# VHH binders against q86uu1r1256to1370, part 9

Target 1, 115 residues: q86uu1r1256to1370
Amino acid sequence: SKVCRGYLVKMGGKIKSWKKRWFVFDRLKRTLSYYVDKHETKLKGVIYFQAIEEVYYDHLRSAAKKRFFRFTMVTESPNPALTFCVKTHDRLYYMVAPSAEAMRIWMDVIVTGAE
Below, E stands for the ipSAE of ESMFold2; O stands for the ipSAE of OpenDDE; V2 stands for 0.75 times the mean of E and O plus 0.25 times the DockQ between their complexes.

## First folded at step 3 (VHH)

Design p06 (framework vhh_7mjh_2; at its last look DockQ between E and O 0.03; V2 from the best seeds 0.00; counts 0 for: pae E 14.7 > 2, unsure alone 64.4 < 65, placed apart)
Fold by ESMFold2-Fast, scan of step 3:
Structure p06 (fold): chain B 115 residues (1-115), chain A 124 residues (1-124)
Amino acid sequence: as target 1 above (115 residues)
Amino acid sequence: EVQLVESGGGLVQPGGSLRLSCAASGFTFSTYWMSWVRQAPGKGLEWIGRIYSSGTTSYNPSLKSLVTISRDNSKNTLYLQMNSLRAEDTATYYCAKDSWPETYYYDSGEFDYWGQGTTVTVSS
């Protein structure tokens, strides 16, 4: 199958709240899209594969200034232990997985562009 | 009141071209990322591309040879130029606004406002 899908909680929105979003990674389209729910009728955003620079959960790996902001966001997470970051050339995206196994799978799929 | 109003849709023959517009109001247009998204009848939403305040663009690789996104910050208008249209390009086309200004790096954006869409039909 060329598509990975599931719920993740992401930071974002007008008031910097954490929102449960339905994520779809489409290997053929090279896009990671997120929707309000699993019916995929209300698209909230898209991260395309070529924009992705890094996927990580170690907040200490960033430069000092970026590390401080990234660490602050991760510590505001509803579950810091299951929080991972997708760094693109434009934005830094924070996501909370429902389990350690789900986090590993999502990080691997996003990094490799495969399921 | 944030408003996005698409226009320029219509009936075109295969191989034809169309230029869609999105008139923006109620926010500082020049400082936000803008995207085009389409939905073919009975299909899912498909992201077309994004344009930065500077005019730099990023596209869905499947569509980049067929489309050009541009903006006119003095007119608060976003454009989508489409060439070599095919039947599979029949869709409702939406413009969408990012929730954060371009300078906000450490927060994931979301599309917080959408236009109502403009319909493009490619048929002979």
Scores: ipSAE 0.580, ipTM 0.829, lowest interface PAE 1.6, mean pLDDT 83
Fold by OpenDDE, look of step 4:
Order: structure tokens, then sequence, then C-alpha cells
Structure p06 (fold): chain B 115 residues (1-115), chain A 124 residues (1-124)
């Protein structure tokens, strides 16, 4: 598929809160964009495939980060079991999928796109 | 247009108390979660706490100072009571509108709007 769309819950960059965003994976544009909602009228951010270094499950690293940011605004994942990370050159993205199947799909397409 | 206007900041001595206010307009105040955040000079943003639409509160467990968040829905006003202030509490304090109810399925949300902030300086 050229395009994959759906909601993911993403951790904020500056403010470490969790927000549901509408994600659009575009293989042709080589971008992972996220919007406020499915209407895709308000772009909130773009992850370029070339910037992606690693995609992985967040089971262990989330706990480590919690320790590091214990004095900062960090909230726990709403669902650790469905949390995965997209590491880019300048930012680590934490994302929660709505299901295990969805998580597998998103991780697969992102990894494939970054290759 | 959503507006958040903080007030009540100023110079206070260590051990003193201060009450900040945030006047909200442009949205149905009573239906939204509201938060206080602060930024000390040269430091990042720190979340202080949140008050839910129900009136219950949640606070940053890392806070060393005593804080209480409250709201008066009839006045569309958010409050932050701070007691036993220390030099480390010196910061610009911001009122933030949570994005609820869009995130009502989750325990955490994102802030949609911020005020311009009010500065608190704790110094002897």
Amino acid sequence: as target 1 above (115 residues)
Amino acid sequence: EVQLVESGGGLVQPGGSLRLSCAASGFTFSTYWMSWVRQAPGKGLEWIGRIYSSGTTSYNPSLKSLVTISRDNSKNTLYLQMNSLRAEDTATYYCAKDSWPETYYYDSGEFDYWGQGTTVTVSS
C-alpha cells in the first residue's frame, strides 16, 4: 500500500503528554505525517523517512526514560504493551497503537519505509 | 477566540505564599481540564498539576513546594495556590488548556492553548 492512515497516541516532544493524532504514512512522499484529526487539515508534524534511525518496542526503554525524567513532565504510556518508538536523528517518538495488530502494521510500514 | 490570562505573579520572600489566577475565555471552561506549568530561567517546562472537569486534581509528585489547584467555573478562573515558596520556585507560570474532551479515553492529554504567563520571583 502506498498510504497507511490511522490514529496513534503520541507523546509530546516538549510537553511529555499523550495526544491522539491522525497519522499518514506516505511511501511516495517518504513521510510520516500526523494531524489533529482524520480530516488532515491541521498538520502537527512530519517525520521524514531518511531521518528515521530505528523502530522498536518500548517495553524496557520506557522505564529507563521515566527514571531519567523523574523531575520533568512525563506521563506513563496509556498502554505500555502497545507502545513503540520511532527514533530519528533529532527526536525519539513514543507512540501507542490501538491494538497489537495495528502496532505490528505501523511498525512494519515504518520500518519498510525507512529502508 | 480562546484566551488565557495569568495574573498574580511578583516578588515574594522565601517562605511566602502566592496565589495565581488564570482568567479563561472563548470556550466552555467548565468542560475542560486545566493545567499549570512553569519554566524556570534556563530550564525546561515543568508540569505542576491539573484539575479535571470533575474538580479532582493531580499533581507532579516531584514538586517540593506545596501547591493547590482549584477552579471557579462561575468565574471561568483557574487558581494556583503556592505556599512555603523557595528560590527554586522562581519561574514564569503558565495556565494551559487541556485538549479534553478529545482525549477523554486517556488519562493524559495535550495542551491546546497557553497564556502569556506570569512571573514569580522568590528572593530575600
Scores: ipSAE 0.008, ipTM 0.248, lowest interface PAE 9.5, mean pLDDT 84
Fold by ESMFold2, look of step 4:
Structure p06 (fold): chain B 115 residues (1-115), chain A 124 residues (1-124)
Amino acid sequence: as target 1 above (115 residues)
Amino acid sequence: EVQLVESGGGLVQPGGSLRLSCAASGFTFSTYWMSWVRQAPGKGLEWIGRIYSSGTTSYNPSLKSLVTISRDNSKNTLYLQMNSLRAEDTATYYCAKDSWPETYYYDSGEFDYWGQGTTVTVSS
């Protein structure tokens, strides 16, 4: 498992809306890339492994929860329970997985690229 | 039943080192993320860091130079190595099982399963 592929929903960079993207984690290229769809014909962005500082679960939209530290989302996640974050030097990415198991898998594989 | 037992706390002088342990039982330790948190007297909780099932770690940037988290999946044990300790590192230290996937909500600072804690005192 040198490559992991699948759809995640992410908050856009320029236009702040939630967008479905096809993500490709590639250990050989040392990148986490994302495309418009699974055909991988239109690249929308690249997260280099060296830029990744942290991967964490952050369900900030629940009023009943206590926080030790806080990150603010521009727009409420369409599924806060399945939202995780990838922190880089310049940007905080918010991503929504299709299931709890998918979220755990993606967070585990991405964190291996952080070092 | 999930059980977490911290040990290894005590009195150390400034500049000293300690290694804390957390013995885990009642769940499949090797597949879960684990965190360390601490609470200084009269202060709020502070997240120290997390170790993923892969063995990769993530740290509070303010503490990264002082701590190393490791795990031994064969012994169901989580470790926190602390070096160059300062008076402000005096706290009760807790290990925590990440609530994923056993609860309907997650937060980096909210866990349902914590140990009783082990106390570290750094004094000159």
Scores: ipSAE 0.000, ipTM 0.169, lowest interface PAE 14.7, mean pLDDT 77
ESMFold2 (binder alone), look of step 4: mean pLDDT 78; pTM 0.778

Design p07 (framework vhh_7mjh_2; at its last look DockQ between E and O 0.08; V2 from the best seeds 0.00; counts 0 for: pae E 20.5 > 2, unsure alone 63.8 < 65, placed apart)
Fold by ESMFold2-Fast, scan of step 3:
Structure p07 (fold): chain B 115 residues (1-115), chain A 124 residues (1-124)
Amino acid sequence: as target 1 above (115 residues)
Amino acid sequence: EVQLVESGGGLVQPGGSLRLSCAASGFTFSTYWMSWVRQAPGKGLEWIGRIYSSGTTSYNPSLKSLVTISRDNSKNTLYLQMNSLRAEDTATYYCAKDSYPETYYWDSGEFDYWGQGTTVTVSS
């Protein structure tokens, strides 16, 4: 019944780029949608909760995966300490939160919603 | 130039069915995820579902029992079949293209091109 909203910087749109996107977590629809901005008029994508396999913030794990994927043009995070990953069977999403507290909150609501 | 053109909208009676089409050109259609998104008058965008090159689909759970997404890669066409239509299904329906081929695992998942939309009105 809870909808959570906020800005996160996600990798993608173009290889080696990071885009600030407005994220909307909708528990009832079980979707994490992202928009160009807070007006929610330009939808950029949807992460389907049933596709989510894991969520992690381990800096060593994230760095190791990016190292393996560097040959596939994966970009280094602008802020590794605030980076978390949402792994789905379709795609691997890297997100940078604006603060450690925001990162904890987003990871918690995504994990709880995906259960 | 990438182009997406929706068609098939119109007036339909409550309880009726309707199939929308999206004609794609300017890219290798068969390798991209495609999505349907709708917007009811005065409301926000609502994601309906997506389809992979293989035909595998994932849907918004609220709509899964009412819609079917399919594609014909030989015709570069995406479809949305809607059944048991209700007044609340009145909306403009858009098709949207993912920004990278589906084999691109490490991101992007962003809609980079949209059609102009086709309007469905469910009314008696």
Scores: ipSAE 0.565, ipTM 0.833, lowest interface PAE 1.7, mean pLDDT 83
Fold by ESMFold2, look of step 4:
Structure p07 (fold): chain B 115 residues (1-115), chain A 124 residues (1-124)
Amino acid sequence: as target 1 above (115 residues)
Amino acid sequence: EVQLVESGGGLVQPGGSLRLSCAASGFTFSTYWMSWVRQAPGKGLEWIGRIYSSGTTSYNPSLKSLVTISRDNSKNTLYLQMNSLRAEDTATYYCAKDSYPETYYWDSGEFDYWGQGTTVTVSS
């Protein structure tokens, strides 16, 4: 069975702030889950493989733009060069990897799980 | 350690009301914005609303007429009042520690906690 674990930084959904999360990709459960930390005691969210539509590099720098609107704020990515996107039917996730190698691994893993 | 514990969920008839509570500990509750979020079975997360440290609220426009968020800073407790519940409101409801009242470029993950959730089922 194939499981991939590691920290990624992600933009929150309707609450726009950058958050460090422990991600767990599980091919058997067909889920990409994320937790507060690596102890996996507090689940923060689940992305089902069937909901994943695309995985791509943020070449438009959408996560790097800062804007203010009606108390909802988008702050720039802490590392735009290492930011990639996971598009689902309900939401666009912006994620920041700790390194270029980690980014390539996570993007490959998520793409193959969604297929 | 930051802890958030939701309670008050259960089975309710259509048209009924429920008040959910969220007991907070491990941080200065009165200075943080707090949010409610829900997830229906097999669906993504849906933001319900936010209450600022001032007590001012901001709601998802689709839910505004059905929900009221309040807080009691003396009891470190966040509340969600829901009225006129429908089958589509069946979900797990979560409270979340939110940002400070002012804008920040970064408010990292150690201040970004959600509870385990409380389940509300609306069925006849």
Scores: ipSAE 0.000, ipTM 0.079, lowest interface PAE 20.5, mean pLDDT 76
Fold by OpenDDE, look of step 4:
Structure p07 (fold): chain B 115 residues (1-115), chain A 124 residues (1-124)
Amino acid sequence: as target 1 above (115 residues)
Amino acid sequence: EVQLVESGGGLVQPGGSLRLSCAASGFTFSTYWMSWVRQAPGKGLEWIGRIYSSGTTSYNPSLKSLVTISRDNSKNTLYLQMNSLRAEDTATYYCAKDSYPETYYWDSGEFDYWGQGTTVTVSS
């Protein structure tokens, strides 16, 4: 598929709150964009594939990293089991999928797109 | 109150040039990244590019048209210079404020305020 769309709950960059956003993975544009809702009328952000370094399960890796960032006020994930991370050169994105299947799909397409 | 007011849109022939302006107010303009986005008829919003607080710029690599973003902090104004315009550049163009000052994401962006937009029509 050239395009993958769906809702993910994303943690804010500076304000560590969790917000539901509509994500659009576009292989041709080589972008992962997110909007306020599925109507895609308000673009909130863009992640370019070239900026992506790593995609991984948060519950497997972030527990060790959080120990090093003792002073980061991070709001707990609404669902740790469905939380994955997209690490870019400049920012670490935390995302919660609506299901295990959705998480697998999103991680797969993001990883393959970033290659 | 944050305000962004775009201007400069209009009808232009293919191959023509256009310069859009965005007047900003209600926040410390010089400390924020600013972006241009556009929405073509029947399509979603597309990120065009950003100018950082330092004055450096980043552009959407998918853009086929030549664009240049600049800013004048003394006038709290953002600019978008577009050259060699094509029909597919027809869209409403918006000035967007990045969400946080001095954030650190070169190849990503997040926006919290938008202008009303200015419409650009490229047609022979």
Scores: ipSAE 0.009, ipTM 0.225, lowest interface PAE 9.5, mean pLDDT 85
ESMFold2 (binder alone), look of step 4: mean pLDDT 78; pTM 0.783

Design p08 (framework vhh_7mjh_2)
Fold by ESMFold2-Fast, scan of step 3:
Structure p08 (fold): chain B 115 residues (1-115), chain A 124 residues (1-124)
Amino acid sequence: as target 1 above (115 residues)
Amino acid sequence: EVQLVESGGGLVQPGGSLRLSCAASGFTFSTYWMSWVRQAPGKGLEWIGRIYTSGSTSYNPSLKSLVTISRDNSKNTLYLQMNSLRAEDTATYYCARDSYPETYYYDSGEFDYWGQGTTVTVSS
C-alpha cells in the first residue's frame, strides 16, 4: 500500500502558532503522523484513523462560530480558504494546504483511509 | 524545568515481560496527557499509546494486545507494561508529554517534551 506525504501548516500545541509539519498518511498503520521535517526523525504527533470523526472545509461555518465562539481557529489561519479541519473524538486539528489541489487530495485520502 | 526520565530498559528474553517507568518533574503531571514512543534501530519513530488525565488509554492498534500504559499521579510516574516481547520490540523507548492539559480548551496537539530514552533489547 502507498503512503501519502507532504508539508502542511498546522496549529502548534503549547505556543499556539502555525507551524510547517511533514505529514505521513500510512494505510497499513492506519495513522496520520506529523514530523518536524521530511527526514521523519523528529515525531511531533499521531492521529489514528479510528479516532477521526469528520474532515471538513467550511470557511463560512468557521466564521460564524468565531463570531460566537472565540476559540475557533480557522479565521486565525494564515490562509482560511486553504484550511481544513480534522475532528477526532479527543480534539480538533486545523491544517493549511499549500494549494486547493493539495487540500482536496489530503481531505480525500484521510476520509477514504478513515473508513 | 520540565524533565522526563525513563528507566527499566535492558536485555530481556523473547516471550518475556518488562515494565518501563518515566519519572516526571517540573510541571503538574496530573494535568497532562502522556505518551510512549519507540524507535527501533534504523527505523522511524513509532507511537505506542497515550494515557489521558482520567486514566483512560488509547493505543496503536498494532500494539494494543501487547502493552498497557498506566500512571500514578501521586508519584508523578508514567508506566509502560510490555508482555510477550519479540525481537522486533528491540528499540529505544521514550516518554513524551502531550502539549496541552486535558482541562484546557485547545484544538490541536504536539509532543512538547521528551525523555532521553531507555533501551530495550529482546534477544536470546
Scores: ipSAE 0.005, ipTM 0.376, lowest interface PAE 10.3, mean pLDDT 78

Design p09 (framework vhh_7mjh_2)
Fold by ESMFold2-Fast, scan of step 3:
Formats: sequence, structure tokens, C-alpha cells
Structure p09 (fold): chain B 115 residues (1-115), chain A 124 residues (1-124)
Amino acid sequence: as target 1 above (115 residues)
Amino acid sequence: EVQLVESGGGLVQPGGSLRLSCAASGFTFSTYWMSWVRQAPGKGLEWIGRIYSSGTTSYNPSLKSLVTISRDNSKNTLYLQMNSLRAEDTATYYCAKDEYGSGTYYDSGEFDYWGQGTTVTVSS
């Protein structure tokens, strides 16, 4: 299977706007897409693999003065311990995984797929 | 109040070219990111590309050499130029508005409004 799919909670366009979205990571299409729900009929956004620069989780104790904004966004997350970031050349995407295991799986497939 | 209306679709021969338009109203068009998305019959949605308020573009790598996205802020109009059309380009084409724009608090965006679509059929 070259596709990873599941629910993640992502930060919306506005600060404090966290939305549950259905994510589809498709190696063949080279895209990470997110939809309103698992029926994949209402597309909300797309991140293409070539735009991905980094995938990391940002924990509270790792925050530094020059990362003050990122620190604030993570602390406003529904679950800061399960929040990870996908950095692209045009935006930062913050996502909350349903578990530590799910977070590790998502980060791994995105990192390896973006190569 | 926000409206997006696509036009320019129709029947085109393989190898041909076509330019689609999207007329926007009800928001400050010049400040928002805009995208084109298509859906072939019985298939899922496929993102084509986006254009930033700056005029810079970002494309789906599989389509980059075949399409050009542009905008005319004086006419509140978004364009998609398509060249070397193939049968597999048969689809309904949608323009979509991104949430990004008009605020320094926007970190990421989602598509918040869509047009009704315009159909392109590539056949002999």
C-alpha cells in the first residue's frame, strides 16, 4: 500500500481554530491532502511532497526565544504532547495525532515519502 | 456573498489548448491565494496548482509543464491555461478560494469557497 490515511486535528487558518480533518498521504500522487471526512468528497487543502522541508514535533521544553510563536501555537493545541509540524516553503502546518504511535507513523511516512 | 464562477470549458481536440476563467466577487480578490482543482468522471479530486497574492505560483508536479495559472486583480479574475490536452484531462474544473489572506494571524489555510465548476471534454 502506498497510501496512509486517517484523522488528524489540524490548526486552521485562524489562530485557535483546530479542525478534525481526514488526511491522505499518497506516494504515487506525491501529495498530502486533507478532507472534511473519510468520504474524500470535500477537499480542504493539499501539501505536495516537493514543498516539504521538515517534519518535527515541537515540545514545550524545546521552545526557544526565537521560536516564541511556534511555542504559543503548540500550547494552544488540544494535545501539545501529540502535536507535530510539517514545514513547507509557504506555510507551517500543525497537526495533533490521536496517539503517540500514530504520530510516529505519520511523521515517518511523510519524511520518507518527501525524499 | 462570496461567489466564484468558472467559464471557458467545452469540447476540445487532443493536443489542443484551452483557457479557463474564474470570476470572483464578494471579497478582496487581490489579497487571497487562489487554486484550481479538477475531478475526472468517477475519480477523486486532483489539485492543479495555486497562485499567491504576490503572483507567485505553485503547481502539482505531475501537471507543472502542461498548465499556467495567472490572475488579473483589476478584473477579479483567475485563469488556467492548459496546453497539449489529452483524453485524461477530461474533467470538471473548479476554482477554489484559500482562507489565507487579509490577516497576519493566518498561519495555514483551507479552501473555504468553491465555484460550481466548468466541464472540459477532450475527444476526437
Scores: ipSAE 0.301, ipTM 0.686, lowest interface PAE 3.2, mean pLDDT 80

Design p10 (framework vhh_7mjh_2)
Fold by ESMFold2-Fast, scan of step 3:
Structure p10 (fold): chain B 115 residues (1-115), chain A 124 residues (1-124)
Amino acid sequence: as target 1 above (115 residues)
Amino acid sequence: EVQLVESGGGLVQPGGSLRLSCAASGFTFSTYWMSWVRQAPGKGLEWIGRIYSSGTTSYNPSLKSLVTISRDNSKNTLYLQMNSLRAEDTATYYCAKDSYDSSGYYDSGEFDYWGQGTTVTVSS
């Protein structure tokens, strides 16, 4: 399929708040867009695929890089085991998948889409 | 009170050019990322592009050659220049403010304020 859709919980705004968002991966447009809900009527943001540098599991327990220590957002995830990161040129996204399989699928389509 | 007011829409002939403006007030415009988003009749929202506080831009690849986004921080105004307009470009055009103001590297922003939109009709 050229388009993958589903709910993910992402870190939102400037406050340590986690927001459930409807994500749409569009391979043709090379964008990962997120909306308030599945009706796709209220767009909340767009991640441009060519800006994506890295997609990885979030090692919450022992984050080796001290850059994340100050904020500790990684350890405050609603579900650390299902949390993954999308790093772009501009910002770092923290996302929680509804299951281990969903996390694997999302990471795979984002990585292959960013090629 | 944050306000975003679009202007410059109207009827344009195919192949024509048009510049849209978005007047911003109620926040420190210069520090925030801004985007343009459009919606054609009966279709979903389509992100056009983004301009960072630095002035650099990122575009939807399908629109990159047809549009230019710029900003004038002294006037608190965002612009969208469109060239070689086609019937498919008929849409309501919105400016959107990102909640991320480039002050926090890892904060994943969201569009927190939108303008009312300005309509562009390309006759065919």
Scores: ipSAE 0.484, ipTM 0.793, lowest interface PAE 2.0, mean pLDDT 82

Design p11 (framework vhh_7mjh_2)
Fold by ESMFold2-Fast, scan of step 3:
Structure p11 (fold): chain B 115 residues (1-115), chain A 124 residues (1-124)
Amino acid sequence: as target 1 above (115 residues)
Amino acid sequence: EVQLVESGGGLVQPGGSLRLSCAASGFTFSTYWMSWVRQAPGKGLEWIGRIYSSGTTSYNPSLKSLVTISRDNSKNTLYLQMNSLRAEDTATYYCAKDSYPETYYYDTGEFDYWGQGTTVTVSS
């Protein structure tokens, strides 16, 4: 339908931490909004469609580099294989989907909605 | 061309302190997150900590009480202060640059450039 919603884990800016947020993709309002929880009463941020330039993932590169260096960093994505990026003209947003299928769905609806 | 050059390593007595430097060039240093990583002889790489453009730091919990990371954006230099050094701190220390600038990204979890390393030996 016109709205896609669900939990994604989003990276924080000033303190490097990953936080679970409830995301709502709304084609009519042309917004990707995120809230504290599924009740949608505490808004944390909004990404406007006109700001979105690209949606992609680079999990293969991240995983390959991690294997090459033989170490695990505390500040790395909790699941690189399920991490995707939404690039806007002023920043990148990194998000972890709960499954490969969820990641594919989220990327598809954001890409097609941002057209 | 991106270059990272570590310095300040050497022989130090147990219980001593040492400050390492990393001189950066070829990119806008102030906008990138930087990390320190070490490798003891015959061991794997161990991440020490990271510093954001703002100066905020994030450390490996097992090392937090022993080290301090700082930066001077006016000098394009990254620092690692180490105190209460022990024999097990003997290692080659590397500075590493995150793949994307902070004004442009949140973290990819990867490095794209490393310095050549500086060796610290803790011995009597």
Scores: ipSAE 0.005, ipTM 0.115, lowest interface PAE 10.0, mean pLDDT 75

Design p12 (framework vhh_7mjh_2; at its last look DockQ between E and O 0.10; V2 from the best seeds 0.00; counts 0 for: pae E 16.7 > 2, unsure alone 62.5 < 65, placed apart)
Fold by ESMFold2, look of step 4:
Structure p12 (fold): chain B 115 residues (1-115), chain A 124 residues (1-124)
Amino acid sequence: as target 1 above (115 residues)
Amino acid sequence: EVQLVESGGGLVQPGGSLRLSCAASGFTFSTYWMSWVRQAPGKGLEWIGRIYSSGTTSYNPSLKSLVTISRDNSKNTLYLQMNSLRAEDTATYYCAKDSYPETYYYDEGEFDYWGQGTTVTVSS
């Protein structure tokens, strides 16, 4: 499949809270977009594949990466074991998958699409 | 309420230049980061770039040589200068208010508010 869709929980922007967002990965358009819900009528953000530098498990972060974010205003994840990160040129996205299987799929899809 | 109104689109010849404007109201424009995004017919959204309240910019690497983003805080206006336009630049162009003030650098590019768009057609 060249498209992957599903809900992920993402740390929000305007309000420091974890919010459910509908994510759309599109290999042909080379975007990872997210919307308020599955109807895809209100865009909340777009990540172009060229901007993606890393995808990694949040609980596996090194001390160096922790120092990078020590002054970041982040709310603790509702499920740290299912939290993964997408690092871009401009920011770090924190996402919580609904299951370990979903997390593996999303991470695999994003990594392979960004290459 | 937040309003963003894009303008300056139209028909332009290949190799031409065009400057788009975005008039902002309903928020303190000078303290927010702003982005430009476009969507070609039948394609997904493509992020063009961002400008910080300081005037510093960050661009999509694929478009960096073709675009320049600027802002005029005294006029509450965001600009996109495009040069050497090609047929593949035909799209609807949107400006967006960034979801974060400058003081919170994480979660950049979450678009709570965006305009209705202005259409650019590059054709002979």
Scores: ipSAE 0.000, ipTM 0.141, lowest interface PAE 15.7, mean pLDDT 76
Fold by OpenDDE, look of step 7:
Parts: structure tokens; C-alpha cells; sequence
Structure p12 (fold): chain B 115 residues (1-115), chain A 124 residues (1-124)
């Protein structure tokens, strides 16, 4: 599909808290955007496909550990089993999918989009 | 059918402790985030905190009382431990099911399901 939409829970960049955001994968625009909600009125960020380096399961559960890293508190993932990572040139995104199926779908579309 | 049933409320003296329970049924409890909220007399709803499916917790930083949220997935039960209770903690306490995959929090104005509530009165 050209567009994939849905909620993911994303770990914040500055504040390492987990926030639900509405994600929009657009193959034509070559962007993964996220908004405050499904109405897509308030854009919070954009991940360009060309910036994506890797997409992988958080198999090491790095986000599942509450720890200080570089003077920043990292909050545990709300669901480690459904946590995956999108690594870009300048940032590592931790995302929690609503289901295993959703996680597979999102990872697939992001990977294929970034190719 | 989703059901949430709170219990454990009652009269307690200032400085006392109380543990509330929420029995959940009708959904896969272990996979959902759960929250506690309360409503004091004449006041609006206040979010207390949340426990994620992982067991990690998040609390309202404005809370003055010590609270701990926990869950027992084997019993489909959510708990709220409250210590050092004050008169200001007098309220009806509700357990709330977070929506999944579209989860709505109180600051967004809604939860999927609520219990009937259990009333806590802190008074000398």
C-alpha cells in the first residue's frame, strides 16, 4: 500500500517518556510522519526514508531497562515484546506496536520504504 | 464484556494507608495498560497513575501522597497502594482500562472503560 496509518507508542527524544503518536507512512512522499492524533492536524515529527539506516526488533530490550544514559533517564518500554527500533542517521527511535501483527506490518513497510 | 470492579475503599484516618483493588474481566488483562483516576467531591477527575503491560509505572507528578500501582496478571487484578493519606485524598477512585491499540489517556479526555468506583474518605 502507498500509505499506512496507525498509532505507535514512541519514546521521546528529549524527554525519555513514552507517548502515543499517530504515524503515517507515505511511500510516495518517502516519509514517516507522526502526529498528536489521528486527525493529523498537529505534526510532531518526520522521518525521511533516506535517513533510515536500520529497522530491527529491540531484542536486547535496551529500552526495557530503566537506567541513566548520557545523563538522561531512559524509561522502560511499556511492552518490550512489541518494541522495535528505527535507527536514523541522527536518532534512534524506539516504538511500541499495538500488536505483534501490527509490529510486523510497520517494520515491513518501513524497511521496504527505506530501500 | 469488559468489567472493572474496584474495592477496598473506606474510612481511614490521616496518615493511614489503604490498598485498593480492581478486578478486571472480559479482556486480556495482561496486554493492556491500566490507570487509576479519582474524583474528589466538587472537583474534576484527576489522573493518578498508570501501569504498563510491562509492569512499568508512571505517576502524576502533582500527587502529594505516596502511591504505588501494581498488577497481578495471574489474578487479573490491579492495585493501588496509598500511604500517608491526607484529607485531600478523599475521593472516589476508579480503575480505568486504557484503549489498545488506540490508547486514550485522561489528559486526552477519555478511557475505554471504567469501574463503578470505590470511595475513600480520609478523616479524623
Amino acid sequence: as target 1 above (115 residues)
Amino acid sequence: EVQLVESGGGLVQPGGSLRLSCAASGFTFSTYWMSWVRQAPGKGLEWIGRIYSSGTTSYNPSLKSLVTISRDNSKNTLYLQMNSLRAEDTATYYCAKDSYPETYYYDEGEFDYWGQGTTVTVSS
Scores: ipSAE 0.013, ipTM 0.262, lowest interface PAE 8.3, mean pLDDT 85
Fold by ESMFold2-Fast, scan of step 3:
Structure p12 (fold): chain B 115 residues (1-115), chain A 124 residues (1-124)
Amino acid sequence: as target 1 above (115 residues)
Amino acid sequence: EVQLVESGGGLVQPGGSLRLSCAASGFTFSTYWMSWVRQAPGKGLEWIGRIYSSGTTSYNPSLKSLVTISRDNSKNTLYLQMNSLRAEDTATYYCAKDSYPETYYYDEGEFDYWGQGTTVTVSS
């Protein structure tokens, strides 16, 4: 079965900062898991496909318009052009891809895996 | 000091059932998501499921028919009920805590604390 792996930078954790995590997309298990590193020995979290509602760019950031914002959330992406959001019914996940191509691949596999 | 202590593991025959417990202390247990994760010998970590403050659950689809996660907020205790156990369910089972309270929807959490694990061996 199809498994996609790679580094993404995600927001979150106790510091509320951006952290590099190793992501594993497992279509068979229908999970998107993230680990400390590529050895996959320290699991940091799981997003299960059934919970995913939407995958999109951070439109407020990219639009460059005057925005209503929440201080904690909105201003800290290290690369807004490569930042995408996975919205689940539980949480919002913000992720930065290493390149535009990687972002397109990750968004596509997550969207097609979710439904 | 945050502590998570699993118990209830042991030897079980195939087809049997087992209930694991995780005793939590050092934080406001009732407000946090809790998860169960397992690791079979020589294999990777496998997420089993999570439970919200309300008792609502979300499971790994591969395991949903075999397990039930529950919690008792008055006792600061998390449970994993397993039924119809198979040899491939042999693993060390861990409970894990989310880093943010459930009400922090816009703050992505991570597993910040893990228990020591309890071992389940399914063998005849």
Scores: ipSAE 0.508, ipTM 0.817, lowest interface PAE 1.9, mean pLDDT 82
ESMFold2 (binder alone), look of step 4: mean pLDDT 79; pTM 0.785
OpenDDE, look of step 4: ipSAE 0.009; ipTM 0.226
ESMFold2, look of step 6: ipSAE 0.000; ipTM 0.094
ESMFold2 (binder alone), look of step 6: mean pLDDT 78; pTM 0.782
OpenDDE, look of step 6: ipSAE 0.006; ipTM 0.253
ESMFold2, look of step 7: ipSAE 0.000; ipTM 0.120
ESMFold2 (binder alone), look of step 7: mean pLDDT 78; pTM 0.779

